# Designs tried in a protein design chat: miniprotein binders against q9f7q9. Part 12

Target 1, 364 residues: q9f7q9
Amino acid sequence: MSKKIYIGAMTGTSHDAIDISFLSIGTKIHLEYFHSIKFPKSLRLKVKKLIENNESSLSDLGTINKEIGFLFSKSINEAIGFSKIKKSSIECVAISGQTIRHEINKRFPFSMQIGDPNIVAKETGLLVVSDFRNMHIALGGEGAPLVPEFHNQLFYKARNPRIILNIGGISNYSFVKNRNDIWGTDVGPGNAILDAYCSDFLQIPFDKNGAIAAKGKVDHIELGRLLQNNFFKRKCPKSTGKELFNIKILSKKFLKKKAEDILCTLVEFSAKSIINSIHKNGHNNCDIVICGGGAHNKYLVKRISEMASNDIVLSSDLGHDVFAIESMAFAWMGYKRVSNEALIVQTSSKNVKGLLGSITKSKL
Short names: E, the ipSAE of ESMFold2; O, the ipSAE of OpenDDE; V2, 0.75 times the mean of E and O plus 0.25 times the DockQ between their complexes.

## First folded at step 6 (miniprotein)

Design b1 (at its last look DockQ between E and O 0.03; V2 from the best seeds 0.00; counts 0 for: pae O 11.9 > 1.5, placed apart)
Fold by OpenDDE base, look of step 6:
Structure b1 (fold): chain B 364 residues (1-364), chain A 81 residues (1-81)
Amino acid sequence: as target 1 above (364 residues)
Amino acid sequence: MGDKSIKVTFETDDKKTLMEIYYEVWELAEEMGYEVIVIIDGNELYVIVELDSPEEAEKFAKELEEIAKKLGAKVEVKVEE
């Protein structure tokens, strides 16, 4: 029998790339192929400006939704070509879309992802699953994190509770103790402010290995101010986005410091936010498995390790690529949706179950 | 509002090439500071731009022709007054 393949395509919170995972799902979840495609610079800057300004015309918003739809389509078709996987073996494509707004602490909570699934369905000729976050919200969740159940499926080990820490633009972690009990929360900033500072002030995409930050000194005044953010006072589980954790939260006085001191302070802010969240939730003394783009910031990983009382490993040490975990989660959620299998949704009260994602098809 | 519009049509049998043209056109338009409409229809890609001068119009058209030549696509430029 030909292997059934499920594709997950996601844009990270960094907006730098589309990550694309090809999963085979049987008795085991197996990554058959992974591909990452950089965003066009122009489109990246448009998306960045849209998020940071929180303003757009209806025309511009409509246009960029189509542009992101085409970008997903191109990226998926290219990845299919490079994978040498037969298109007839692909059951679906799950897409994250590009998050442009996440507002959960309102009377009408919402999460807005762009990237037209109709374009993706037409251009790929595949069944597309999209809009996972808004169904998660409709079921009483916060639309994030979406990965805790997948983390449980991938990383569960009997009698060994684990923290699965994803360091993206925003950091989130899942507490994996029992197969049927899922728990996850956003914790605060990941690399989003670091990468934004590097892009805007240093004209580099990121601080490779945290090597610039490792030379700096912590500004304890600014660090103290940043840690007073009202988000940290909220009870977990909770969600956030770049709307709360972006370059604009930094003081004008702090931005006049040396680049090394700024980056060192921002690494410390991310690391301390993670450790404080783990401690506040009573999830200390568990193995920490790190994944996401921030896992490559050796200085950030070092600072988390120095603050933690726990053993730290990368997901790669467990045979799982640090970059692929989130796109793998989307592929798995795509599988669950086309199989009509409900996902667990964390709510402020009791966990509920429901089907996540909308199906889009252009042909039979 | 510039008195001249340019419509540039790219044609290619390769959808990968068509999408490369799409991204290079947007990159060029952003570098030049032009607002462009880009439409994909089948194997054709249309670029519509309004420009304030004929000279800017010719310059932009030439850059689009270079993109077509680089990527091996056919190109047709129509200037509308």
Scores: ipSAE 0.000, ipTM 0.229, lowest interface PAE 11.9, mean pLDDT 88
Fold by ESMFold2, look of step 6:
Structure b1 (fold): chain B 364 residues (1-364), chain A 81 residues (1-81)
Amino acid sequence: as target 1 above (364 residues)
Amino acid sequence: MGDKSIKVTFETDDKKTLMEIYYEVWELAEEMGYEVIVIIDGNELYVIVELDSPEEAEKFAKELEEIAKKLGAKVEVKVEE
């Protein structure tokens, strides 16, 4: 008998990759293999347009949905090949899809991910679990973040509450205190606007270590305007996406300033968004463990550390596989779904349990 | 000259070092405009890239070797077809 393997595949990391984790799950959760491949530039640009444009054609949406499905499929099949893990030992593949809309604060809340699971099921021959977010929403949750329960599995320690802060395109954190319950929320921008500015205006992929930002001065008028967004006034749990925090929220006058001052102000915006949320929720007396791609922006981490009343710990200092945590979470959620085990859904009232994820098969 | 892949293998038993290599590799690939595959399996990190020029492949492999020296990791370079 061989180990049962659960695959998690996701996009939305800070370095524009499809991250794929292979887990074995028994008494302990073990990462057997991790595979990361860059999202092709042409398809990345198509997705960016879908996210940022006010209107898009249904034909374009339908076509890109298939293209993303094939991208996930090819990436998963490649990962299986390189891993040398027997395909027969793989119980399922859970996919995040690519989020293009996340609209919760309304009468009919929804979240939309593209990447057709029928394509993935057919092209891999595997059982696919997808669309975790919309059942989360149907049960009264926000549909994001999904990682808090997995953060509890990895980081819970008795008498040691801690914050797990993920700095991706959008930042989120979990407050890990109770073994059998969760608390988590999105908090605002991470690196999404920073990287978009670098790409769109400086023709570089990102500001390495925040070196350009570190030379600038904060525009406190624009910063104040940005922090007035109604998202920051909402009670937790709350969620958001790149459709709210993108280059289009910046004023035309601000965009005429020096690149150093623009990036400096955007770093301050991300740092203040994060720290204001942590403090407003009363989570002042515990360590903040920083993970995600933004943890390697030295200037951003410096600004967070200078604003925080908390001690800052990098996840790398703890030896955790931080690069894989989100894709591992999807693998784990796939495991829960195919095992018919409920996940915890945080709501604005009482947390509830439910079966998250839709199952798609091409074969018996 | 031809369509060839290079495979660079980093090895370290320190998880902090492995994480630093991971992000340095991605940053370098982005700066140079290369589409890489990054694999992590136990204490090993693999970087696989297909480049059109042996000169570009050697340049990239050399930069990856400098990351290994900087961070104190073992490194091995292989050319595969």
Scores: ipSAE 0.560, ipTM 0.861, lowest interface PAE 2.0, mean pLDDT 88
ESMFold2 (binder alone), look of step 6: mean pLDDT 77; pTM 0.694

Design b2 (at its last look DockQ between E and O 0.69; V2 from the best seeds 0.00; counts 0 for: pae E 2.5 > 1.5)
Fold by ESMFold2, look of step 6:
Structure b2 (fold): chain B 364 residues (1-364), chain A 81 residues (1-81)
Amino acid sequence: as target 1 above (364 residues)
Amino acid sequence: MGDKSIKVRFETDDKKTLFEIYYEVWELAWEMGYEVIVIIDGNELVVIVELDSPEEAEKFAKELEEIAKKLGAKVEVKVEE
């Protein structure tokens, strides 16, 4: 009854779902309830096209922005109903929105999320926290990853530095060493291209356990070409999105190869992207804790483990639900925002603090 | 009045098994073309779906029971008319 609940709702799993976490926060952060529902196919296809083509009419964009706002709203209201958690105990709902563009390395950097927070506030009747990324950018940050401080909260252990590797569509990691400071970066593709290939060419959602990839041989010519992308040459911290790492970066000749060879090469691409970044940043001498949807790909995890000088641990082995960490991070950031507590923003120079997230209410 | 709702509860005290059930359920839902709700609450994973017919509900429930057998989890199926 008096327990305060913070909701985090995000799109970010390999299943193209909305993941919703309900947190209580006290001495410990506790996941009270987790709810996941699939993104409707027609809307998912519209979003995929927006990201890949970088083109839309203003009218279509405006309509899709509303449709995603209603989707978040419906999903949040359903989660509240099924949870049987009292709505009056809910302090806020933090939403990621659906990222369609993330363009940082330029004169006027920006990140675009669709899913109108006004619709969410109206349809849920809750205080909504949204748009965490653009204040991060305005303060000189990359706008992504947002999770490093939350990773500190969950995984910090004195005198025991850790890498928290999140394998989502795009992979990111945090180097957790200091209680009061953060370090994190996007590193490259995770499962985005793998899952897109499976969906578009094999009519399956993903390569279960990497079983198809495990039968293939690496195309070292294509792998070498993929690793020459300018993103890998940039200094950390850096950020990227699915607009850079999608099916369109694959050569036509490569796409004519056997499915197992294509998937094998794409697993190697993701694994090398991750491990090369860890090596370049001098983070070889600590454990890697894996979270995110990519942890389900046993072959990818095996390849990472074989390339790493680090030991590999699943976040569930440390007492956390590997599938929920990202949505939990949004709930936690919502908590920070409604508490008027600043988050640490990593920049290309000195880290700064700022209030991340815009508050939207439909009622007083 | 044509929709049938099924609710399937998996129970396991092993977080790795719960994670494996999560992905098996999503893969099955994708293969069968069903839009499911997946809930995790403590040691339980619950799948909820509305289906057009009792035959589809029975078919899906049997597939979910097979996942439980494969992974060694307890399962309880309820069909709500």
Scores: ipSAE 0.504, ipTM 0.833, lowest interface PAE 2.5, mean pLDDT 87
Fold by OpenDDE base, look of step 6:
Structure b2 (fold): chain B 364 residues (1-364), chain A 81 residues (1-81)
Amino acid sequence: as target 1 above (364 residues)
Amino acid sequence: MGDKSIKVRFETDDKKTLFEIYYEVWELAWEMGYEVIVIIDGNELVVIVELDSPEEAEKFAKELEEIAKKLGAKVEVKVEE
């Protein structure tokens, strides 16, 4: 029998890329193929502007939702073409869409992802699974993080509790101790403010290895101010987005400092946010496995290591690509949905189970 | 869209080296402002880039060969017109 293939496609928060993982799922989860494509600059700038302004016309919002749907469709069809995998072996495509808003602390909590699944279903000719976050919210979750159960499947080791730390635009971690119990939280900023400063003020995409930051000095006044953010006062588990942690939260006085001092302070802000969250939750006595694009910031990883009491490894040291983990999680969630298997939804009280994601088909 | 495409294949027996090549390729592509497709299949990494000129194509190919040399991987470069 040909292997059943499950595709996960996501827009990364750190690398301005579309990541596409092809999974085979049997006794083990196996990454058969990985494809990463750069997000088109023109469309990236439109999305950035939409997130930062928190306003758009209905016409512009409708248009960009279709543009992102075509972008996913193109990228998935290209990935299938290069993989040499027969379309008849592909059971589904799970898409993250592009997050443009995440508002959980309201009377009507919501998370908004764009990228029309109808376009993806029509153009690929595949079954599409989408809109995972709003079902997670409807079941009593915060719509994020979605990865904790997948982290448990991939990284569980008996008698060895682990933190799986994803450093994206926002940092999140999962506490992996038991097979049947899941725990995860967003912790604060990842690399989103660092990369935004590099792009907007230095005309570079990011600080390579954190080398500029490593030459700087911490502004303790600005760091202290940033750590007073009301998000850090909330109990875990909790979610956040780039709408809370972006370049606009920085003081005008701080932005007049040297680039090295700014980047050094922002690395320290991300590192302290992570360590403070781990300590506050009592998870300080287990190994830390780092994944996501921020894992390549050697200075950020160094600062986390110097503040942590535990051993730190990259997911690559365990044979799992640092970049593929999130798109693999979407492929696995796609598998769960088409198999009619419920996922665990973490709530403010007891964890519940439910089916996540909407199914879209253009043909039988 | 440039009239020329480059396809570069890296081969290594070490998965850790493969992920390092992936990172260095992305970094190079950002520094040069290029749109790239990066593919991981087994122990192979394939980079595809569309370029506006033959001279840019040759320059990018040379930088990818330097990455391969630095990390001890085999490299094959194909320029498609």
Scores: ipSAE 0.508, ipTM 0.813, lowest interface PAE 0.8, mean pLDDT 90
ESMFold2 (binder alone), look of step 6: mean pLDDT 76; pTM 0.688

Design b3 (at its last look DockQ between E and O 0.36; V2 from the best seeds 0.00; counts 0 for: pae E 7.2 > 1.5)
Fold by ESMFold2, look of step 6:
Structure b3 (fold): chain B 364 residues (1-364), chain A 81 residues (1-81)
Amino acid sequence: as target 1 above (364 residues)
Amino acid sequence: MGDKSIEVTFETDDKKTLMEIYYEVWELAEEMGYYVIVIIDGNELVVIVRLDSPEEAEKFAKELEEIAKKLGAKVEVKVEE
């Protein structure tokens, strides 16, 4: 039997890049190839404006949707070339698209990802799986996080409950306890505001190891104000996005402070958001496995560890690359979809099963 | 493999050092705007990068050698034309 490859391509919120993972899936999941590349600067700015602005031109939206589709396509084709994996062995490519809105707490909930899957299917010649979030929502879920079942797949251990904390632009966690069921939720900001501050005000992509933040002092008044956000009052499962947690939520007065104090306070905001959620949900007596780009922020991990009653483990200590897990999850969901295998959708009531992802082909 | 690519192989028996090398390489590639392909195979981490100019290739290779020195790993650099 020839080895089949499943590609996952996603935009993460932790570093404004497209992450691409190639998986082979048998009794174990193997990461065959991984890379990431940043959005072109001009396109990043267009996407940032779509996320942060209240209104946008429909014509601009339509154009940017095509530009993102071509960006995914070029990135996937380039990854195939560099990997030297035979294109004929690739079963599908699953794409996240670029989320620009995630509006759930309303009569007609929706999540909006741009990046036209028709462009991707045409330009790659591959079967494309996309739009996982809106079927999740249609089935009564939040549309995010999508990773809890994949976290079960990677991290389930009998008689050993675990928290899998993904620190991306937005943080989420899974409580991995039951092999055949899931529990997960978005919890708040991860790196989104930290990285936006570094980019907008310091002209650096991020605060390496949290070194700048580590020199600062927490502004407890601003921290208290940030923690009053209504998202933190909602019952789990809940979801959020960068349209809620961005630079605009910071007060003008706070933005006049020293950079180290601003970053220190934002680290504390992320850490406290995470630990408060874990405590509120009664998940304080098991290991926390940290993954996602935020796992590299040594100062953030230190603050989480100091606030937690839980033991902290990095996913790299368990043999999994911290940055790859999210794109691997998309590849795995693509595999599930093309295999006609249902995924579990967590709802506020009973969990349900459904086929997530729309299939797009340009040819037989 | 394109006209201008660099292949860097790091070798260490320490798994934690190997993963630290990965993260340093990723951060460097992000700062410089490069595509990075990372393959971990036993005690080796292989970095493949496609570069547009010889000056960029030499600069990146020098930075990768500094990472190896900092973390105590062996390194071999190959530049393909």
Scores: ipSAE 0.055, ipTM 0.551, lowest interface PAE 7.2, mean pLDDT 85
Fold by OpenDDE base, look of step 6:
Structure b3 (fold): chain B 364 residues (1-364), chain A 81 residues (1-81)
Amino acid sequence: as target 1 above (364 residues)
Amino acid sequence: MGDKSIEVTFETDDKKTLMEIYYEVWELAEEMGYYVIVIIDGNELVVIVRLDSPEEAEKFAKELEEIAKKLGAKVEVKVEE
C-alpha cells in the first residue's frame, strides 16, 4: 500500500520561514521530508508592521490575506516537487496561516490568522485544513497552545514525566505525564524581542548562539519592570502573542544601554519567564526537552539550564529535529481532522473534545 | 540573463551537526539577503539558491563550503545553468 502523506505548513518561528513537514502516520509518526523556505522580506515587513501597529485598511488586510495564500501555495508546490513524493499520496495540507492578532482577554475572544485557504486549495489541488485556533476558542480554549496533544503523542514515556519546551517568538511548554491527560501553556517571550532588537538596531537577523548576550550584564531594573507584566499574573493555562511581547515594551532609558547588556537582559527575561512558569505550576521535577528556533541560542539554553533543577536535552537528542516539531504538529492535526478524530481542547474548567480545523477543497 | 541555480548538498551522520548547518545557512542567507530553499532528507541537507549573477552564486557556494569545512560535514556543489 502506498504511504499516506500529511503535509503541515507553518509560519512564525525564529527564522522568518515557511516550514513544511511531510508526515507518514501509522503505528509511528515519521517525518518523511522537511522543507524550509525564506519568508519574502517585503511581505515580512508588511506583516511585522501590521502586528506592531494593530491598524490596517480593510483593503490592505484583504490584499495581504491573498498574498500570504499565494506564498503558502507556491512554497507547498515547490516542496512537493523537491520531495519526489507523488501528489496522489498526499491526503491533505494543514496550514497555520500567519497570526496577525491574538486577543483572548475580551468578551469576544479571537485569534486572527491570514493566508486564504481557497487559494491554497486551488493552486495545490489538495484538500486544505485551516483555522484551527478559532475552533479551539469556540470549544472554550484560548486558541493556543495547539501542540500539547501532539507533544504527548511524540514524547510520552511511561513513568518519566517530561516538559516539552518550545522556544519560538513566544515560549510555550507541554507537561507530558499521562497519555490521556494533556496540559500546555504559553509562558512569555521566546526569541521575538531578541531578534527584533538585532534586526532593528544591529542590522543582523539574530544573535548567533547568544554570543553578544553572553558578554553583557543584566539590567535588573528593566528586568524587574518587564517581569511585572500583567500576563505573568494570569493563571495557567494561558495564551499570548507577539503583540504583547515586542520591542515596544522596552523602556527608552534601557534602549540607550550597550547592545550586549540589552541582549543579556532579554535572554534573562525569556529564561526567567520559562523557569517561573514551570515553578508556579509545580512542574519543577521533570526532564526538559527543548525544541523550536530558540534551541540554537546556546546562551539562552545555558541560562535555562543554570536556573532549572533538572537535565535539559534538545528534541534532536531524542531523534526529533528541533525545527520541524511545529509544522509536524500541523500535519498531525490535519490527519486528525480528515480522519474525523476529535482533539482534546484545554478549557478553564475541564478538557473537552472536538474537531479542529476547516476543510477547503477546489476539486474532488 | 540566465537564472543560475546552485544546489549545495551537505552530508553528516550527526543530527547535531545537521542542526548547526541549518542555522548557519539561514544566518548566511539572511546576511546576504538571498532567497534560499533548505531541504532536509535523512542525513542530507540541501540548499538551493537562484541568483541572477554567476559570480554571486559562486561566492555563496564558497561560503557554504566553508560552513561544511568548519562543522566537519561533506559537501557537494551542483551548478545548474
Scores: ipSAE 0.375, ipTM 0.750, lowest interface PAE 1.2, mean pLDDT 90
ESMFold2 (binder alone), look of step 6: mean pLDDT 77; pTM 0.719

